# Ledger of designs, part 45: VH-VL binders against Putative inactive neutral ceramidase B (ASAH2B)

Target 1, 165 residues: Putative inactive neutral ceramidase B (ASAH2B), of Homo sapiens (Human) (p0c7u1)
Amino acid sequence: MRQHRQFMDRTHYLLTFSSSETLLRLLLRIVDRAPKGRTFGDVLQPAKPEYRVGEVAEVIFVGANPKNSVQNQTHQTFLTVEKYEATSTSWQIVCNDASWETRFYWHKGLLGLSNATVEWHIPDTAQPGIYRIRYFGHNRKQDILKPAVILSFEGTSPAFEVVTI
Key: E = the ipSAE of ESMFold2; O = the ipSAE of OpenDDE; V2 = 0.75 times the mean of E and O plus 0.25 times the DockQ between their complexes.

## First folded at step 22 (VH-VL)

Design j2 (framework fv_retifanlimab; at its last look DockQ between E and O 0.03; V2 from the best seeds 0.00; counts 0 for: pae E 8.9 > 2, placed apart)
Fold by OpenDDE, look of step 22:
Structure j2 (fold): chain C 165 residues (1-165), chain A 118 residues (1-118), chain B 111 residues (1-111)
Amino acid sequence: as target 1 above (165 residues)
Amino acid sequence: QVQLVQSGAEVKKPGASVKVSCKASGYTFTSYYMNWVRQAPGQGLEWIGWINPESGFTRLDQKFKDRVTITVDKSTSTAYMELSSLRSEDTAVYYCARSEYYEWFDPWGQGTLVTVSS
Amino acid sequence: EIVLTQSPATLSLSPGERATLSCRASQSVRSYGTSYMNWFQQKPGQPPKLLIHDASNLATGVPSRFSGSGSGTDFTLTISSLEPEDFAVYFCQQYDYLPLTFGGGTKVEIK
């Protein structure tokens, strides 16, 4: 596992005239692309089927530039770690991108391609059970003769088990 | 015209705490990360952590997770770094540094010397 | 953490000479086509000053005699012709991995 550049932020940048450099960077951003046959949020590498507490779960998604989320904030976090609760038959959020246990890495590729890697450093205190990792992002789309549009997307990993021993 | 101005030198006893300030001007304070880096005398640079002034979200080097708190005051465009349980090896010049989207540091504050001695 | 090793520790040269500084990372700091390596200059009593970002991009206001090269694990800062004001300590720094780390520095001193 590589711990590439981390982008864990709930940034709400205000573009002002004093932020000319940021504005310029925003204007010059390249359109996001997904690999052929894929879409944003697709899982490129799932987590292992099983982890022990103390290990690191990792999922790699088809990503988009995290800066896109500055303009369109439909999601409050870039990632969640969720645990399945049998009693309620629902998924409960146990971690997000503000948690110490998680890492979000965005890897910029060429020509608009990128990957998003989510790590969950499973604490020793984690309860055994079924978990999943979700990724929330925004992709920049621009059609010919049209202004750029920011679209939201989400990805969900296959479920994996966490055991204590 | 972008500049960071830090508070003055501090002399502390072991076990005490120190809080260094960094006042930003010339740019939108909440649009950039604020980083803290220290440099022991005659030594290299050591990254401590960063804060997003807009959200208050922080990330620290694990080495400092139990002793460092980074905060901001948006109304005064000022960032703070508090280091507790001071040790002699914490003697260093502490810098604040601006970064965009968690990239490179520019500009830097002038530095604040913190001396820990019994 | 990524360890950055700079060499030489001290470089003694005269004004007008070419300076070549090396920085080696314990792991590759390249993602696709970009290496996340920066170079800083530091003079006594002053904070570091950004010179190069992303391995080879000259920071704003930095003289063209400075240049950065390299990729992956091996990086080089070059000063084509040393000016008197260039005698200082130079640090490399990676921002591909957390925690962010710096090299130990190379002191460029006058012969």
Scores: ipSAE 0.013, ipTM 0.610, lowest interface PAE 8.5, mean pLDDT 89
Fold by ESMFold2, look of step 22:
Structure j2 (fold): chain C 165 residues (1-165), chain A 118 residues (1-118), chain B 111 residues (1-111)
Amino acid sequence: as target 1 above (165 residues)
Amino acid sequence: QVQLVQSGAEVKKPGASVKVSCKASGYTFTSYYMNWVRQAPGQGLEWIGWINPESGFTRLDQKFKDRVTITVDKSTSTAYMELSSLRSEDTAVYYCARSEYYEWFDPWGQGTLVTVSS
Amino acid sequence: EIVLTQSPATLSLSPGERATLSCRASQSVRSYGTSYMNWFQQKPGQPPKLLIHDASNLATGVPSRFSGSGSGTDFTLTISSLEPEDFAVYFCQQYDYLPLTFGGGTKVEIK
C-alpha cells in the first residue's frame, strides 16, 4: 500500500513507505525508533572535513517520519546550512530546506528506524569558510495503551570547510 | 485599507446553527489565510480553525471538528464559519482574523456576538 | 495541545509604573532558534491588537515602551511606563503547534 506523498510549500520531497513495513509497524506499535545507543538527530555520517565549491556536502542523521513535523507544527523547516562568522562569533543561516541547493531524503528502515540524508549542493558562489548542517525533526513515541506523543529533536553536523578551487 | 467586516449579532436557540460571515477588502483575498477565533463573555480567546481561501483547505481545533465548517466565496472575498448543534456555552464573540500562513493575526474583524438562549 | 498560563490574572497599577506580565507554556514553543509566541492587547468592545510577535519583535506602530522577552516556556511582556491607554487585557498566543492557543489573559487596571 502506498503512503501519502507529502508536499510542503517550502520543501518538495517524496515520502515512501513499504506496505509490509507499515503493517509491521501497526502490528508492533513501533512508529519511530532510534538505534540502540543513539538518539534522534545523532549524526551517522558526518560531512567530509573539506569541500570545494561545486561539490555536494552530505550528512546522514538518525531520522524520524517527516509527517510528524507536518501534523502538529506550523512551520516546515527540516534543515539549515549555516556559516560561522568569526567577527560576530555567530552562525548565520545560508540556506534551508526551501533552498534550491539543498535536498532532504527520508529513508525508512526496519521497525521504526529511519535515516534523514541532507545534501548541500555547494554553489560556485559560496563564500569560503566554516559551515555546518543542521537537521530538525519530530519523532512519534508510542507506549502500549498510552496516547502517542510528538517530541522535537535536532542534530548538528561537525563543522567542515568550504574552499575555492 | 485592509479591512475585515463581519455580519451582525445573532440570537439562536440550543440545537440550531449559526453562520458568521467575514468580508475582506484592501488586499488579495486568496494570498492570506483566514482564521476564526472566539471569546466567551469574560473569558479568553479560543482558536477555532483556519482556511486557505485559494485551495479551500481547512484546519480545525479537534474540539470543533464535528460542529464547525469553514468556507470561502472567492468571488465576494468573504469567509464563513458555521457552528452547528449550538449550546449555551457557545455564546461568544466570534472573530475572523487574517494571517500569513500560521503567523500572527492582523487585522481582526470587529467581532460577531452569537447568543444561545432558550 | 499547549496550555498557556498567564500571571497575574489582574495587575493593579498607576500610570507611570512598570508593568510585568508573565506567560508560561506547558511545553517549549521554541523551534529553530525562534520562540513562536505573540502578545495581543484587547480593550473593551474591541478586537485584539497585535503588540509583539516572535517573543520580542514589536509590531508596526507599537510604542517602544512595550517589550517582550523570554524563550522556550517562559515569556514576559513589559510596559516600561504605563500610559492611560495601556490599561487593557493582554493575551499571549503560541503558534508553534496546532491547535493555536491563547493564554487566559492579564488585566492591567488602574489602582
Scores: ipSAE 0.012, ipTM 0.500, lowest interface PAE 8.9, mean pLDDT 83
ESMFold2 (binder alone), look of step 22: mean pLDDT 91; pTM 0.920

Design j3 (framework fv_retifanlimab; at its last fold request DockQ between E and O 0.35; V2 from the best seeds 0.00; counts 0 for: pae E 5.4 > 2)
Fold by ESMFold2, look of step 22:
Structure j3 (fold): chain C 165 residues (1-165), chain A 118 residues (1-118), chain B 111 residues (1-111)
Amino acid sequence: as target 1 above (165 residues)
Amino acid sequence: QVQLVQSGAEVKKPGASVKVSCKASGYTFTSYYMNWVRQAPGQGLEWIGWINPESGFTRLDQKFKDRVTITVDKSTSTAYMELSSLRSEDTAVYYCARSEYYEWFDPWGQGTLVTVSS
Amino acid sequence: EIVLTQSPATLSLSPGERATLSCRASQSVRHSGYNYMNWFQQKPGQPPKLLIHDASNLATGVPSRFSGSGSGTDFTLTISSLEPEDFAVYFCQQYDYLPLTFGGGTKVEIK
């Protein structure tokens, strides 16, 4: 596995006009890549610290092609919204990507980069409390002269508060 | 030589729109993101947003979401930023700047002064 | 959003002196072992110019008298021996979280 910094530096170098640039660009279009110093599922934009019911919470993650999750068959959900329960000191899933209140958007970037945007349209009936949004995906990793592999990853937003007032 | 050349200064009245252009040369236009940043006179820098010139996908600072449109013309290697419903506080120099992702900006365009008065 | 606070607002020094400029982030901009902080120089009537990327790496063509240091929330730009051409405003800029933000700047006045 190549170091992210060395991979990013060589990608920048190889984006100059050459036959090597052309080959690298082709390879980067069919694999997933994370930005320098980041990994898949890292948060690029956290939710606001606080929302009222009826508002939309939005988190943006370093993403990967959602086809990898379908083809892999190990994870079918792309997101959860979770509420902290102080009595059990645990997070409870309150909805997922099958819920009418959530949206999942994948935005393909340049040369294998991409973003996953998760929205939670907070229902008027949501209980006040501390929440987080999680993203689940799979990235396609390809080393030269080796078989491609599909790896699972997840991201977790910083917690935020939902209030009714 | 990588270069970003912007359109000339604009004078506008409140409520109008302005469209600033940024012509890129010396690199593969669709391999890098294009950012827009503004600087009010005597003030600091404020990021407006960026565009993926390959796909046309944009990301904007939320404060500009309803008033800014960023576009590209791949055939001319030119990016555009349009700001609508101009107010006096929009008076600023508007810069385009290249980046590999959200990372560092290099190079910058020469800047376009937009003045909103009367 | 991440607020960057630069100090001092103005730094009045003579040529040959060492300049030390500070930038503090409202939260850490260190992630996965990298510091997502850049420094720019802006001379009157010109666009900003990249000096330092990723806290400590000199951009191409930047003189060796410039250096960057720091991690997490506290970052420093140092000019080891101030040249007359270093009269400018210096900005820090974070790219850890959207929206991308800049510091208010430090004006270096040469005397």
Scores: ipSAE 0.306, ipTM 0.724, lowest interface PAE 4.4, mean pLDDT 85
Fold by OpenDDE, fold request of step 24:
Structure j3 (fold): chain C 165 residues (1-165), chain A 118 residues (1-118), chain B 111 residues (1-111)
Amino acid sequence: as target 1 above (165 residues)
Amino acid sequence: QVQLVQSGAEVKKPGASVKVSCKASGYTFTSYYMNWVRQAPGQGLEWIGWINPESGFTRLDQKFKDRVTITVDKSTSTAYMELSSLRSEDTAVYYCARSEYYEWFDPWGQGTLVTVSS
Amino acid sequence: EIVLTQSPATLSLSPGERATLSCRASQSVRHSGYNYMNWFQQKPGQPPKLLIHDASNLATGVPSRFSGSGSGTDFTLTISSLEPEDFAVYFCQQYDYLPLTFGGGTKVEIK
């Protein structure tokens, strides 16, 4: 698997257990969280409706720590770029996270929140058509007094068009 | 009391750069995002981007990705927004605003007027 | 991006009257019962001030004469009885999708 760029916050906080808020924050840092009303894999920023070859398509998803996927020994790709084929009425994978044309960035936010950014550097050789970007991940769920559970999720961008120059 | 205090007004020529500061106080600086929003005279509000002060990670509106840099100095609890290649259209009041994640902005800085004129 | 259209552009009223401001989103900003819409008040020479968050929640320190309602694409800010200090510009703002966007504003002015 291609090494993914992960930005991790290395800031160490002095743990003052004097406040319930500090403890809560500490606990929340251990668990992946989605924004209220959202779920993992939801699109926060869709791709533009149209791109030209040579441009960069970008989608931002509600993310989770990519380490969850690694620990689960799932050798699955974090992302796919898929093209719609009208003849078969199906989506075909044209790129994944091992492709040179794609970039995967994970941003660790506050309080267990995080974002996954997928970039597709659309090659000049890309065929015109309808495309979408998908994100695959795992979130860590922790219930009180229960072992942590790793759950899989997926996100799919709205479709966008790629056109030639 | 939570406060955001911004630097003073700036007058710049086209093509120049401007760096606006926003000093935060009254809260844990690294526990909230810092946003930048601008408002052209007599116009609406335009979100520029935010920074996670803890990590330094920034998210910008695509229209500003090539010209805006947002940074922080954690030691002074100060956020900065630098806008390069200034144009007349960049004339605006620039605000910093605190948010938890990107939900809502509270409080706001007092604003910094940046005037771009030849 | 999500476009927010506010109406009317200008609202001329007298003190004591009811003000109703509309904000329409180009697409729904609702998920799982949550509406990702905020309202701000801005007076001349001042920064915006948060009034309502999540469509209907009154921000701390905001008078009860202010209220927010709506869901999905259509939202309303209501001022039950205008006070002299309420004459200002009001903006709606969505945070459902990036980039974050604001409405064009409604100016509430004295008749």
Scores: ipSAE 0.866, ipTM 0.934, lowest interface PAE 0.4, mean pLDDT 92
ESMFold2 (binder alone), look of step 22: mean pLDDT 92; pTM 0.934
OpenDDE, look of step 22: ipSAE 0.719; ipTM 0.873
ESMFold2, fold request of step 24: ipSAE 0.052, 0.190, 0.164; ipTM 0.651, 0.695, 0.690
ESMFold2 (binder alone), fold request of step 24: mean pLDDT 92, 92, 92; pTM 0.928, 0.929, 0.928
OpenDDE, fold request of step 24: ipSAE 0.859, 0.861; ipTM 0.930, 0.933

Design j4 (from s5 with heavy chain S31D; framework fv_modakafusp; at its last look DockQ between E and O 0.35; V2 from the best seeds 0.00; counts 0 for: pae E 5.8 > 2)
Fold by OpenDDE, look of step 22:
Structure j4 (fold): chain C 165 residues (1-165), chain A 118 residues (1-118), chain B 107 residues (1-107)
Amino acid sequence: as target 1 above (165 residues)
Amino acid sequence: EVQLVQSGAEVKKPGATVKISCKVSGYTFTDYYMNWVQQAPGKGLEWMGWINPESGFTRVAQKFQGRVTITADTSTDTAYMELSSLRSEDTAVYYCARSEYYEWFDPWGQGTTVTVSS
Amino acid sequence: DIQMTQSPSSLSASVGDRVTITCKASQSIRNYVDWYQQKPGKAPKLLIYDASNLQTGVPSRFSGSGSGTDFTFTISSLQPEDIATYYCQQYDYLPLTFGGGTKVEIK
């Protein structure tokens, strides 16, 4: 698995045993959260409907801490770029997170919220067609008086077209 | 009471740079995103971008990419929006507005008028 | 980008009238729509969030409804202090986008 660029929060918290608010804040930062009405893997910013070769396709997903995926390797990659094949009526993987053409950025938000940004630097040699970007992650869930669990999730962008120059 | 107080009106020449401040009070600065919104005279509202003051992470709308820089100073609870290469069409009122992650804007700053004229 | 088509662009009504403003999204945005009031020379003020929730301190004559692509903002009984421009906003997808606004005047 490739090294991914992560935007990590450098905020240091002074832990005081007398501050319940500080403890609550710390707990909230440990647990992954999705925005209200959303789920992990939901698309926050879709790709443009059309790209030309040489351009950069970008999708933003509701994300979770990538460290969760290191502990639970259900997925072998954080992302895929897939092309639709009409002959087989299936999606074929053309790139993953190990590809030179892709970038994965994790951005830590507030109180456990985060997003994942996937970039696909469309090579000049890319074949025209219909593509999509997928995101694979794991979220840390903590229920009251229960052990934390790691859950897998997937996100899929709307399809977009790649055309030649 | 939660308040967002912006810096005063600016008059600039084309090609210049303007930097607007938004000082907050009444809440923890790092617990909310700070958004910037542009409103040209007699026109509607346009989202410019936001910053997570806790991390410094920013997102800028494509229209303003390359010309807008959003920053935050947690030591003074102040957010900044810098707009460079000013054009006449940048004449507008600019607002800062607080939001949670991908949520509504509340409250808003009082606005800062920027006039770009030769 | 999500387009928010707001209508009408302006309206004039009498005190006590029911006023309705609509906002149509270019695609489904669930219930992630807010409504703001902007009085002349003032900053916008949040009135409705999540399509139908009245913000604290806002008069009950204001309301919102809708989901998916069609959203409605209503003033049940227009008051003189309601003279303003109203905007819808979506926050389901980046970039965040606003409707074109509706200027409300009193006859």
Scores: ipSAE 0.050, ipTM 0.717, lowest interface PAE 3.4, mean pLDDT 89
Fold by ESMFold2, look of step 22:
Structure j4 (fold): chain C 165 residues (1-165), chain A 118 residues (1-118), chain B 107 residues (1-107)
Amino acid sequence: as target 1 above (165 residues)
Amino acid sequence: EVQLVQSGAEVKKPGATVKISCKVSGYTFTDYYMNWVQQAPGKGLEWMGWINPESGFTRVAQKFQGRVTITADTSTDTAYMELSSLRSEDTAVYYCARSEYYEWFDPWGQGTTVTVSS
Amino acid sequence: DIQMTQSPSSLSASVGDRVTITCKASQSIRNYVDWYQQKPGKAPKLLIYDASNLQTGVPSRFSGSGSGTDFTFTISSLQPEDIATYYCQQYDYLPLTFGGGTKVEIK
């Protein structure tokens, strides 16, 4: 049964559909919601396993309204592109959302759902290696009889390889 | 009662374009995603893409990119799928199907048969 | 893309038999599998969602199980009206992908 994903469950049906539907739709426009069984920052579409320089890497995440991040003093970036450095066993940031070769798109979805698309337009000068894409966001949560809270989250793509021409 | 009613069968020549409609009733069109699925004769089901009817934002499967356009008209509660540069392998039944996010296709339209012959 | 390998491709069984269909994903997809029934000449119908949950109005002889990569769909006692092709479908990652289908016939 998909009761909570369709606003036509028995409880909703016993109330007036027209007024209940309108009120629920308005409330869901002011909070963020993740699909059932998923969490904010979950990867919906990973990058391909391998790219050549000059190609575009694309990752899609479960998202939240970026206004929540813009209003948050600790928010630094919506995305990073990171390269693995085997010598230090660490990930090094190569680009962020301020870089010319990255794109961040937020796509408002239905009733509080949304997704974030991150593109990396791989420059011809990119070093070959192992990369990943990360997404950083904030969701607005409202519990009954409590003030709304803003919660941080992050998502990380599976690693992928960049090779030269 | 929730219903998805598709446009009628089409016979086309290679290189032509087909546009299939899927008219919705019994629920709020902009509350759900609409998907398109291809089923070639004697073959299985293949996802073509989806649309968010509220925003008009779409995703198209890579196999169909460049040939498929998915649209929605919220004034008539109708989704559309247009397939261009038709080939003989595009002969299939095409379904629209409602979903929450990317999941739980229910209900499906009755299907639209497209025949591509020279 | 995530490949869903469904087996068998077809089967014949007698009324009352237990029927088992399997689906194997090319990578872990958690429990993000739906099962569809398509009777001849008709649109598919959702039977099982999230690997194991029975859709409203679906007879209890249908069931599903599994997680990760291995999923099973079962008809506990095959009935004549169960002649159909059955499909698994994953929704963990785009593009959404279906298994190749299992055609079920009565001997």
Scores: ipSAE 0.134, ipTM 0.689, lowest interface PAE 5.8, mean pLDDT 86
ESMFold2 (binder alone), look of step 22: mean pLDDT 93; pTM 0.941

Design j5 (from s5 with heavy chain S99V; framework fv_modakafusp; at its last look DockQ between E and O 0.37; V2 from the best seeds 0.00; counts 0 for: pae E 14.1 > 2)
Fold by OpenDDE, look of step 22:
Structure j5 (fold): chain C 165 residues (1-165), chain A 118 residues (1-118), chain B 107 residues (1-107)
Amino acid sequence: as target 1 above (165 residues)
Amino acid sequence: EVQLVQSGAEVKKPGATVKISCKVSGYTFTSYYMNWVQQAPGKGLEWMGWINPESGFTRVAQKFQGRVTITADTSTDTAYMELSSLRSEDTAVYYCARVEYYEWFDPWGQGTTVTVSS
Amino acid sequence: DIQMTQSPSSLSASVGDRVTITCKASQSIRNYVDWYQQKPGKAPKLLIYDASNLQTGVPSRFSGSGSGTDFTFTISSLQPEDIATYYCQQYDYLPLTFGGGTKVEIK
């Protein structure tokens, strides 16, 4: 897998035994969270319905810390760009996170929340058709009095069309 | 009490840049995102973008891409919105509004009137 | 982008009347809709969050309902202090979008 650009919080917390709030905040930052009513991999910003070759398709997902995936390689890539093939009625992978055409950005949010942004820089040679972007990740879950577990998840964007100039 | 206090009214010429501030109190600045919302005279509300003051991460609406810069100073608990290449249609009241991740805006600043005229 | 079509754009009613405002989303946004009140010359104020939850300190005459694409905001008994413009807002998808607003006046 490619090295991905990660937006990491540089905030340093001074742990004091007198600050329960600081400790709680630190603990909450260790566990991945999804917004209320959402789940990991949910789309927060879909791609536009249509792109021309040469443009950049972008999708934002409910994310989780990419470090979780390092130890749990259920997925071989953080992302795929897939094209629908009418003949086989299936989606074919045309790009992954190792492709030069893709970008993966992880944005650390507040108290365990985060976003994953996938960009596909649509090459001029891209074939017209229907495409989608998928995101693969792992979230760290911590239940009370239980060991932390790492769970896999996936997200899929709505389909979008790529057209020629 | 949670408060957002914005800087005063601005009068600018076309092509100029305006920077307005939003100083917060009554809560931890870095625990919430800060939104900016535009409201032209007699018109509705339009989301401009937001910032995570803790990380500095920003998202700006496509309409304002290239002209809007949102920043935060954690040492003063102040968020800023800078709008460049001002046009007459940028005449509006601009609001800052606090939000937790992907939910409702509460509270709002009192608004800053920006007038762009030749 | 999610379009929030709000109706009516304006209304005039008498004190004590029931007032209903609707907001239709261009696609399903679950219950991620808020309602704000903006009085003349003032900043918006949150009244309803998550489609149907009354914000703390807000009078009980205000309420909201709906899910998916159709949302309703109601004032059960209009009061003089309710003169304002009301806005719906969705936060299911970026960019965040507002309805066009409904100006409420007293006859």
Scores: ipSAE 0.558, ipTM 0.838, lowest interface PAE 0.8, mean pLDDT 91
Fold by ESMFold2, look of step 22:
Structure j5 (fold): chain C 165 residues (1-165), chain A 118 residues (1-118), chain B 107 residues (1-107)
Amino acid sequence: as target 1 above (165 residues)
Amino acid sequence: EVQLVQSGAEVKKPGATVKISCKVSGYTFTSYYMNWVQQAPGKGLEWMGWINPESGFTRVAQKFQGRVTITADTSTDTAYMELSSLRSEDTAVYYCARVEYYEWFDPWGQGTTVTVSS
Amino acid sequence: DIQMTQSPSSLSASVGDRVTITCKASQSIRNYVDWYQQKPGKAPKLLIYDASNLQTGVPSRFSGSGSGTDFTFTISSLQPEDIATYYCQQYDYLPLTFGGGTKVEIK
């Protein structure tokens, strides 16, 4: 079933449901879900292909509750902004979620769905070049009658260009 | 019975603002995203944006960015779309449509005709 | 933005004819396509979701197929009540986008 209509008014359903259905509705309050046919970290909205310094690059990912990252480890980066260095054929981290020019927003949706929005407020001092934004998260999964597990995932935006003029 | 009831038709001059309401009944307003869709005369459908009524989270299509404000009032189970700086090409029927995130539009409001004339 | 190129823009067919409408996406959208029917003066109505699944209460003469970039909507035997404009719509990427529509008439 694409829609979970039977879960839209929990108070009436909790009073009348079987144990399995009641458990499912409770788990949907605390579990993370990805949309049908998508996985955690998938890009929902890519950055524009090009930005000038001073603009804001924005990427939206299929997200999960950020508390899962805290529960599973002390602290891990939620995001990085990376610049491609052609000479070394590698991506170099230029800032992360602790940087003043980045923003991380978690937007809780319905029934365990959520989005993670990453913004990079491109500083005037940014080097021109090819950049990407990555998102790092953890989702909570619980199968019936099994212990909950916390699983790591990551998403990577398509590359985009930053120019100075 | 699920219903999305929109406010009535409006006639506006260029540069004015219109605010369309979409009142819901028959389901939990905060359990579904509310979307807004524009249909100009003789044209197809164009997505304007959505709101999560629970959180207030919105997304607006780039074409409408800066002119469209989408809001929701959970105390009255009513969504709103406000379009400012009206142009003649904004003459259209505007629909609200319910969707669970990444699912289909169902149901739709009856539509609100906005006419922008000099 | 994902462009949904729908063809034909209009068609005319006899009652009982098979009608085929296509929709091409500018990049892969997996099977994340819905098909809507819109009769004059009415809001659109969902017929097919996820490319090929028939919505509850929709007659079995309607069907959909395809994945990736190429999608097909079919009316196996056109009926008088099927006069409408039909739209494909992708929901894999924001912004959500519709095809240009196909006006179906009976000759």
Scores: ipSAE 0.000, ipTM 0.484, lowest interface PAE 14.1, mean pLDDT 82
ESMFold2 (binder alone), look of step 22: mean pLDDT 91; pTM 0.918

